# VH-VL binders against q9vpl3, part 464

Target 1, 224 residues: q9vpl3
Amino acid sequence: RGKINIQRPKAPHYERARVVAVTQPKYPELPKAKSCFKTRAERTQQQQENPYNEIIAREVRNWLDHSRLVAFFHLSSITADDIFRVRVQLHKQNLHLKSYGSKIIEQAVKNTRYEAIVPLFHSNHCIVFSPDPEKTAALLRIVRRVPQMVLLGGIVEETMLSRNQLVAYAQMPGLHAVQAQLVQTLSQAPGHLIQQLQAHQNSFVQVLDVHAKNQMNEETPKST
Below, E stands for the ipSAE of ESMFold2; O stands for the ipSAE of OpenDDE; V2 stands for 0.75 times the mean of E and O plus 0.25 times the DockQ between their complexes.

## First folded at step 17 (VH-VL)

Design C181 (framework fv_imvotamab_arm2; at its last look DockQ between E and O 0.43; V2 from the best seeds 0.73)
Fold by OpenDDE, look of step 17:
Structure C181 (fold): chain C 224 residues (1-224), chain A 120 residues (1-120), chain B 112 residues (1-112)
Amino acid sequence: as target 1 above (224 residues)
Amino acid sequence: EVQLVQSGAEVKKPGESLKISCKGSGYTFTHYWIGWVRQMPGKGLEWMGIIYPSDSYTRYSPSFQGQVTISADKSITTAYLQWSSLKASDTAMYYCARIDYGETFGFDYWGQGTLVTVSS
Amino acid sequence: DIVMTQTPLSSPVTLGQPASISCRSSQSLVHSYGKTYLSWLQQRPGQPPRLLIYKISSRFSGVPDRFSGSGAGTDFTLKISRVEAEDVGVYYCMQATTFPYTFGGGTKVEIK
């Protein structure tokens, strides 16, 4: 009985070959798992500028243009209920919490002075708008109680501020307080100047008086 | 408090023109969209169109395009819906509503409605 | 246009019992950004519509906690855990994912 060459098995009889060929499970070619990872590029290309985004971008731009305080936040595992609570608190202070898609924001700020904010919106985010920059302290006080809201930065009086700068700004005395201090300082300045000017004059007069007294003492003849 | 107050009920004849109003208060009128919704008697709600009062940008439902005109006067915080020529089929309740795309992405506050009756 | 289909048309409910309303969309309401803009509105007799739920499950201001929304893709549900007399009215789902915005046909909730 010839050694069965396991490396080159004899072709089965024609009939068996036919049966084997027909019974070979055609494994459906596993649909080439379109790598779920549509490259960021492919996801970006198919995003035909949804006319819808343009419409919403108008709103975003309007808020940016009419807000003197804008703060950007990252949202980390915040619930809808938590957001609602924060929103209510902010609203009481005339602070408006909004959330827009990153693409909408990108479209809204494209070719504008706000274009630099685009990198801040790569994750879950929200924006707080206010017409009053003095509300910065109130904003930070409210948000401090919400660990899920992380301050990224903001815009105050058309100036972009980092997180640290925004915190520092909030700690500054109000413009009116600073102005009042300035006025007080300025009002005291003339008084100090006058005192200094008078001090020199007074010193001079004192020196003259001493000189005069010394001269008078020298002129008093020792009556021997 | 956010309020939308609409003009009173209207009774008109076919072929007449009509302009109804929606006045917003309690919020910054220019920053929120106003939409109009039709509700025919005993029927559901139909979206008609929206306007952004800041720049008066308007978008209509295809079903209402050319049939109505939506406008706004930001100086008096009022939006309008108008017909050049009314039809009997225009008989309905008309609601204005505020849209906030930054929060609800829908109609969050509604006017009380304006009943328009068009009869011969 | 996206067609919104609500079921049932009428929902007679006993006071204190739960109610459930279904809304189906003809296409996915998931926006390109992964958000779904579905809202539920309540219209009481003789009153304008009122927003109850937005973005599938978020309760609007002043809405009682007995109202809850759920769903994904094309199937959405509004639940009332315990129906009260004031809950009588017509409920509408609304999609705002694509223009034109479209409403469901409405579900009438009545007390038995």
Scores: ipSAE 0.863, ipTM 0.937, lowest interface PAE 0.5, mean pLDDT 88
Fold by ESMFold2, look of step 17:
Structure C181 (fold): chain C 224 residues (1-224), chain A 120 residues (1-120), chain B 112 residues (1-112)
Amino acid sequence: as target 1 above (224 residues)
Amino acid sequence: EVQLVQSGAEVKKPGESLKISCKGSGYTFTHYWIGWVRQMPGKGLEWMGIIYPSDSYTRYSPSFQGQVTISADKSITTAYLQWSSLKASDTAMYYCARIDYGETFGFDYWGQGTLVTVSS
Amino acid sequence: DIVMTQTPLSSPVTLGQPASISCRSSQSLVHSYGKTYLSWLQQRPGQPPRLLIYKISSRFSGVPDRFSGSGAGTDFTLKISRVEAEDVGVYYCMQATTFPYTFGGGTKVEIK
């Protein structure tokens, strides 16, 4: 169009051309226009990737939702033989070593209670899933011999634990010992509660007796 | 030990319905995908589709979309492949296989196969 | 669809000698995140397929170390360093990088 039809000759155009020549190739200023005109191949690839990403994200979400123990690790360079050996040892303990892409994990946990884990997947990583939270000690024992796997944290019984908290959890007495401690606490609590209820009932009876005397007729003090 | 055990061979006529099964054992059935693969007599392998037994989410190959139904019953750890109306061209060996996107990213364990023969 | 082309169609091999099977894809199998999901399957006579190699070169559990995989981009190779009688069968490459999943046409390995 002819509205901008005059380009003034400037000495700076020589300097602009020289700067552009030094910084080849030229970067187009219209990345927004290119983003609006996706090629057929790019659209087809995006369509394929979207259903594929959802498929893998469904698997990740299901593992997260049905694992009472989840442990997150940073993964350094490791040989195929070494990772295979670790996977076999973990599997014997019902511990399942998995690796997924970072963007897949982000999609899988988006808008869920797990969203806080996304920063853990900045670099190379792996995840260990298990239905058995009592296997945390076995997990840490196996991984201690694998310096390429660095514990970042985990989830136990739907509670997010830091690295140090997960290590501390693994050192606690077994579930049976924890359950026994809970039973002892509950046994103490009912005894104290019975004493408190008895005091409340006696106070209530006394109030009803006073009320019955004031009405000049004896009424039963107990409520039904 | 992970095992996929398929139902027995079938001999059918064109137009009949058929439902074949694939029972998984030795692993948590709901945590892994099941795929179906066709092998026509003397031919190679063709992917038909996949299912996630946890929620019955399915994805079909375009070549089989609308021609078969893939389903699962997680309570009995079984996946199914079903035709409403068989054709002679459906004569083939059919395999189920497990998919683990967290390790192998492909078919790691296979069923023994179910031979389906469709003829007059 | 990604077409997977295998060569040779048949590979008769003397016991104890190596075998090499090629697989070429019609387009790159590198996923957008740099991972390549190419597998090798073995189908012995009268048996279902069995996973040998996944992700180009990773050996599946229980697979002997005489099987190895290599390759990149569009060209992949399965090698058997010393063919044994139990290795007779048809070998397939398979890609899982994009839907639909596709297989090579197969390579028959037999003892001569």
Scores: ipSAE 0.794, ipTM 0.902, lowest interface PAE 0.8, mean pLDDT 79
ESMFold2 (binder alone), look of step 17: mean pLDDT 92; pTM 0.946

Design C182 (framework fv_imvotamab_arm2; at its last look DockQ between E and O 0.39; V2 from the best seeds 0.72)
Fold by OpenDDE, look of step 17:
Structure C182 (fold): chain C 224 residues (1-224), chain A 120 residues (1-120), chain B 112 residues (1-112)
Amino acid sequence: as target 1 above (224 residues)
Amino acid sequence: EVQLVQSGAEVKKPGESLKISCKGSGYTFTHYWIGWVRQMPGKGLEWMGIIYPHDSYTRYSPSFQGQVTISADKSITTAYLQWSSLKASDTAMYYCARIDYGETFGFDYWGQGTLVTVSS
Amino acid sequence: DIVMTQTPLSSPVTLGQPASISCRSSQSLKHSYGNTYLSWLQQRPGQPPRLLIYKISSRFSGVPDRFSGSGAGTDFTLKISRVEAEDVGVYYCMQATTFPYTFGGGTKVEIK
């Protein structure tokens, strides 16, 4: 009884081989796991520019163009209720919290001075718009209470500011206060200048007077 | 407070022209879209079209394209819906509503409606 | 056009009892940007529509907490936890994912 070579099983009889060949479960080729890596090409499936995006992009552009304060935030696990609460608080300060899709924003700012903001919108984000740059301090005060809103940066008076710059801006005295201080300083400057100018003149006169007195004393002959 | 106030009820004959108005207040009129919605008597709501008052960009429902004209005057914060020639089938309540694509992505505030009756 | 189908057409409810309204869309309302733009509107008798819920589950300003929205894809539900007399009216779902915007046929909520 020939040792059944388990490593090289004898080829079954032709008839059995046929039956085995026919009865071999053709396992459906596991659909080649479409590599979860959607080829860049599939990702670049030209998201047919949804005409819808163009329409909304108009709105975004309008907000950007008419806002003197724009702040960009990342949203981290914020609930709808939390957003609503924040929105209400912001609205009381004439601050408008908006959320748009990244593609919409990209389309809105394409070939504009705002194009540099596009990288800020790769994740869940929101934008706060205001016509009043003086509301920056109020904005930051409100959002400080909302840890889920992370300030990324902003635009103030058409200038793009980093997070730190925006915080610094908010701490600055209002333009009017600075102007008032400047006016006060300028109003005091002439008085100081006059005093300094007069001080030099007075000092000179005093020196001359002393010199004159000394000369007079030297000319007084000791009447022996 | 955001308010949309529409013009009063209209009674017209077939073939007449009509222009109804929607005045917005309590918000920046140019920054929000205005949409018009038709509601026939005892029926549901039908989207007619939208306008962006900033630049008067309009989009219509295919069902209403060419049937009505939507316009806006931003100087007086008013949107309009107009017919060149009314039909009996135009008898309905017409609502204007504000759209905010940055928040609700829908109609957030509504006018009180304008009843248009077209009868021979 | 996306067809919005609401069920039931009429919902008689006893005061204090819950109500549930279903809305189905003919296609997915998920936008390419991940949001689903489904809204629920309330129209009381003789009044204009009022926004209740937006983006499936977000309550609009001034809307009581007894109103809640849920759903995904093509199936959406509006729930009223405790129906009050003031809740009588017609409720509409609306999609704003694709033009033209379309409304459901409406569900009439009545008090038994």
Scores: ipSAE 0.866, ipTM 0.937, lowest interface PAE 0.5, mean pLDDT 88
Fold by ESMFold2, look of step 17:
Structure C182 (fold): chain C 224 residues (1-224), chain A 120 residues (1-120), chain B 112 residues (1-112)
Amino acid sequence: as target 1 above (224 residues)
Amino acid sequence: EVQLVQSGAEVKKPGESLKISCKGSGYTFTHYWIGWVRQMPGKGLEWMGIIYPHDSYTRYSPSFQGQVTISADKSITTAYLQWSSLKASDTAMYYCARIDYGETFGFDYWGQGTLVTVSS
Amino acid sequence: DIVMTQTPLSSPVTLGQPASISCRSSQSLKHSYGNTYLSWLQQRPGQPPRLLIYKISSRFSGVPDRFSGSGAGTDFTLKISRVEAEDVGVYYCMQATTFPYTFGGGTKVEIK
C-alpha cells in the first residue's frame, strides 16, 4: 500500500492530489540517484536473507549435533496428504522429517565435519533426524512404501554412510544380538562349530572396528 | 502431545516489573524456537520476537526492541517474557508459540495465553 | 514491513455453505530461496490461535479436510468447503517470508 498510505487518501476527491504531486519533475539527478536506489534495494534484500541464514543454520546444526541417525532423501513430487502420512509414521518411531533450503544447509555446515553433505541438497530433498540409531530399520521399512523418497545416504554414530552402507547397517544385528547368536551357535551346532564361529568372529570384528573408528574420529565420546 | 503452558494472569501497577513464563513439554524443547505474540484487547495479533532455547539466541520485532526481554532456561524447558517497568499500554493477552523452520516455518503450537492487566 | 490485508472483515455464512477468506500482501511472499511462507490461523472465541494451513496449502496436523489454502505471489485464499458451528471465530493470515513477521487484520466468520 506504498504510495496510497503515504498520501493519506481518506476521501475519493483527495486521490486527485496524487496526480499533481507526480507531475512535478523536480527529481534529483537521475543517473546518480538511480544507481543509489538500485544499490540500496539490493542491500535491503541481502539483509533480509542474512537473518534466515543465521537463524535456520542454528536449528540445522543443533539437529545434526544431537542426532545419532541422520538420513538424506531426494524428494520427488508428493501430495501434502502423502507426506503428512509419512511424517506421522516416522514420528511414532522418534524419526523427525525436516526440509530446509539448500543454501541455508550449506551455511549451517560450513566449517563443520558435516560439510560433505552439501552436494546432497542440490535437488529437492528432505532429512530424517533421530537420536536413536537403532531406528534405521524402521525408517527404511516406512520409506520403502514411499517411492517419492529416494535414499541418498546418511550419518550413523557420526560416521558418513552411503546408501548401500546405510541399508547394510539397518540389517546388522546389535552387539547384544551378535553375542546371543554366538552363544546359540556354540550350544546347538557342534558339527559346523568352526564355520559358524568364524562368521560371527568376522561380524564382531566389523562391529568393533566401527566402534574404534568412531572413537578415533570423534573429538570426545558423546554423553548419551 | 506438544504442550505450551503459560503462567497465570497478572494484575500490576505501572512501573512494576513482571516476568511471565511458557513451559514446553512433549517435545525436545531445545530443538524448536519459541516466539511471543501480543493481542491487545479486541485487536489482532502482533509478533514480538523469538528465541532459540538451545543457545538463547534472540531476535526482536522492531516495535518491541528495548521494551521487553525474551529469555529461556532450557534446564526447566521454560521461556520467559519480561518487562522492567510496565506501562498501562502493556495491558494485553500474551501468547507463546513454537516455531519449526524444518516443517511449518511458522507458529505451530500455541500456549493458552497470559492476561496482563496494568492499571494506573 | 509487509502489510497483510484481509477481506472480508466479517463473513456471515449459513451452516453447511462454503466460506472464502482473502489475504493480500504488500509485497510478494516468495522467498528468494523459492518457498512462500504464508500461514492461516484460526482463533475461536476465548481460545488461543491455532495453525490451520502453512506454506500456502499444507494442512497442519488435526485440521479437517474442509479447510484448504491456495494462492501465489501477493494473493492468497483460505476456503472452508462446508462451514460447521465450530468454525466460528477470527481467521488470520500470517507471513514469515521476511522479518518482522506480520499478520492480517483478521476475518470474523459467523453463522447466519
Scores: ipSAE 0.792, ipTM 0.900, lowest interface PAE 0.8, mean pLDDT 80
ESMFold2 (binder alone), look of step 17: mean pLDDT 92; pTM 0.946

Design D180 (framework fv_anetumab; at its last fold request DockQ between E and O 0.40; V2 from the best seeds 0.72)
Fold by OpenDDE, fold request of step 18:
Structure D180 (fold): chain C 224 residues (1-224), chain A 121 residues (1-121), chain B 111 residues (1-111)
Amino acid sequence: as target 1 above (224 residues)
Amino acid sequence: QVELVQSGAEVKKPGESLKISCKGSGYSFTDYWIGWVRQAPGKGLEWMGIIWPEDSFKRYSPSFQGQVTISADKSISTAYLQWSSLKASDTAMYYCARDYGIYESYYFDYWGQGTLVTVSS
Amino acid sequence: DIALTQPASVSGSPGQSITISCTGTSSNVGGDNYVSWYQQHPGKAPKLMIYEVSNRPSGVSNRFSGSKSGNTASLTISGLQAEDEADYYCSSYTKSSTPYVFGGGTKLTVL
């Protein structure tokens, strides 16, 4: 009885091979976890709204709704220490620096008036919130210490502003200052008008006086 | 009214230390950058650096980095410029000025009267 | 070192208009409108005359105006007066390690 070569079994007879081939259990290919083929976008959509993300998104909305000044910054290779120092300085001015993920921002502003800000959040960003729009200049003075904070734009009193517009806004005198300037300008206007009117009258009188003096000098007969 | 008042003229020898002061008044001292500008005799203006008085954050010109120290005492609204060891080349007028600029805009709207530093052997 | 180039001197007669140029690069003058001008009388501290290319501080005469074209900023003084005789410095923000730079200065003589 020949030793069954277990290392190289003889190929089964043709009929047996057919039976074995037909009887081989076709194990259903384990459904390739749809998760492996789902595009990053589809995976992101199926990510069950992490209750935590919802909470954070709500926080973001609260900040947006209660802030009269919102400034958006891109962060370019800034250290945590630098951010912390800036945050402290901003906080002293009642400016609140926050950092949120792009997905959180998207979730927070979805179907809101703020949806237009989503394109600003493609990279590392931070947001500064303030209840006082008059602090815009203070904000922009403080962030000078960190060139890595690049201003992208902002929202002031519910109006979306570009970078340049926000800077321009910061340079404007406050409403009260403008009012004061207007009052001052208006108060000076009559004085200037009076001066101009008087100047013309005075010049006219001077010209008349010179004319009168010249006429008197012509009428003085050279008493030979 | 905004005013910056600097300390008086100094006459020193090479190797001596010096600290000059700039006191701000008429505004919130901690809310604005203070800058220092050097002007050598018969020369132009040179930006030395700036300081944020609230936390004494400083930025120096590379030319002055390590050559001088800028500091501030917010409690008395005073900024300082100091040398550990003066050189003859440090002879100049030194101005402090308030930087009123925002973001990338740098400009000095109020200036101190200047402090003349003379370093002569 | 990014230097702003100014003419060493300019002169004009009383009543004339003169222009002082400040030439930089695209990284300073040619960039954003962050050019300033200072007036300095002999023995006095500099005085801000123009900020952000064309803005005048309060108390500065309307005879002073600023403009920019390309990499060159200009200070124009109209109706030149004897009191305008001074040194004038331009300055600009720079994107370099030195955020702020002065020009070499221009001596204005009123003839």
Scores: ipSAE 0.861, ipTM 0.942, lowest interface PAE 0.5, mean pLDDT 87
Fold by ESMFold2, fold request of step 18:
Structure D180 (fold): chain C 224 residues (1-224), chain A 121 residues (1-121), chain B 111 residues (1-111)
Amino acid sequence: as target 1 above (224 residues)
Amino acid sequence: QVELVQSGAEVKKPGESLKISCKGSGYSFTDYWIGWVRQAPGKGLEWMGIIWPEDSFKRYSPSFQGQVTISADKSISTAYLQWSSLKASDTAMYYCARDYGIYESYYFDYWGQGTLVTVSS
Amino acid sequence: DIALTQPASVSGSPGQSITISCTGTSSNVGGDNYVSWYQQHPGKAPKLMIYEVSNRPSGVSNRFSGSKSGNTASLTISGLQAEDEADYYCSSYTKSSTPYVFGGGTKLTVL
């Protein structure tokens, strides 16, 4: 009796009044909304958690610094068993599924080029980190089993990519795959080799153009 | 060099059980979805279900839920389609196929040769 | 319960261009939804010809092209050749409980 949910929330689900916050590892599930009415005890608890929040924020920074692939997802309601099974499948591919509170993400990326990602975390979310950008296709193939994970975009080789750009990146031959095809081709007739190299060069130039344009479009927000 | 090799044709009687196979080679078997497709004689293609071979996570078409079992043995790169009690209406060609799609894209890039199942008395 | 509608048959002379249609709904063919096309010769397994509306796999002739307008996807074969005589199926993702749907198929006859 598995949970099957083909319904996908429309992305982006940004709304200021519907902020979902996960500030502690003890609450891996994203709450639907937080109350606007805080008690004194809740305010004190937030203050007592500030040193803990910085430890977690450093963890996020370490993941960002050491991951050549980062993917951001909106996460709808999902059973613990379904998300656990996906986490296991991702982990086998060196893809690490994490979730952090929006306050921690904001603290982690403050004064970095990645401040622009903060609005993505105003709704229920999860993040996948990996040192292996060639695993983007594997990531996107595995998450097909959980329509509750809706892709928002990502970071590849320090370049921010939209959802469509990340999917396009995943569909291009990997640089290693293109290089391997080049090695295979060198043993063939010269005319055939020239045609194959020209086709791969055009594909490679296309990948570089996307990457370069995305780096030129990177901006830090001035407000909020 | 991706190849899906299916088990041979079967002639069965109604009420008998049957398990047919699909062996994948030339690629990482556990990294891709495998689907099963039915084609009744003189009819079109009909999706039956898909499986993720690494952990045997599966989804069935509603028309086939409870009618057939999809399974896999990742140690030998093989997917299976199984009936506990065959009917004459199960007479069809059965294909396995690799699903190469990512995210919200779904398509079968490589197909097995097919397994003809004939159910008659 | 949805269906993808294809003409039962289509014919053309060698060298002509022909188009096979595949009509669905806004939830499976329209909008950002993807459609793929398969060719099946008699007694053979299907072969992928077009994926994601208009992309050709490696090894598929550029005589085959795909497009989409509204809720109708189209497979166009230019420079029709005798070996193009086959059955053609469209398929799509659905946002229902049956994610893979095939059209009924179109028999292409080359005169």
Scores: ipSAE 0.791, ipTM 0.891, lowest interface PAE 0.9, mean pLDDT 79
ESMFold2, look of step 17: ipSAE 0.787; ipTM 0.891
ESMFold2 (binder alone), look of step 17: mean pLDDT 90; pTM 0.931
OpenDDE, look of step 17: ipSAE 0.852; ipTM 0.934
ESMFold2, fold request of step 18: ipSAE 0.777, 0.747; ipTM 0.882, 0.870
ESMFold2 (binder alone), fold request of step 18: mean pLDDT 90, 90, 90; pTM 0.925, 0.923, 0.927
OpenDDE, fold request of step 18: ipSAE 0.858, 0.858; ipTM 0.940, 0.941

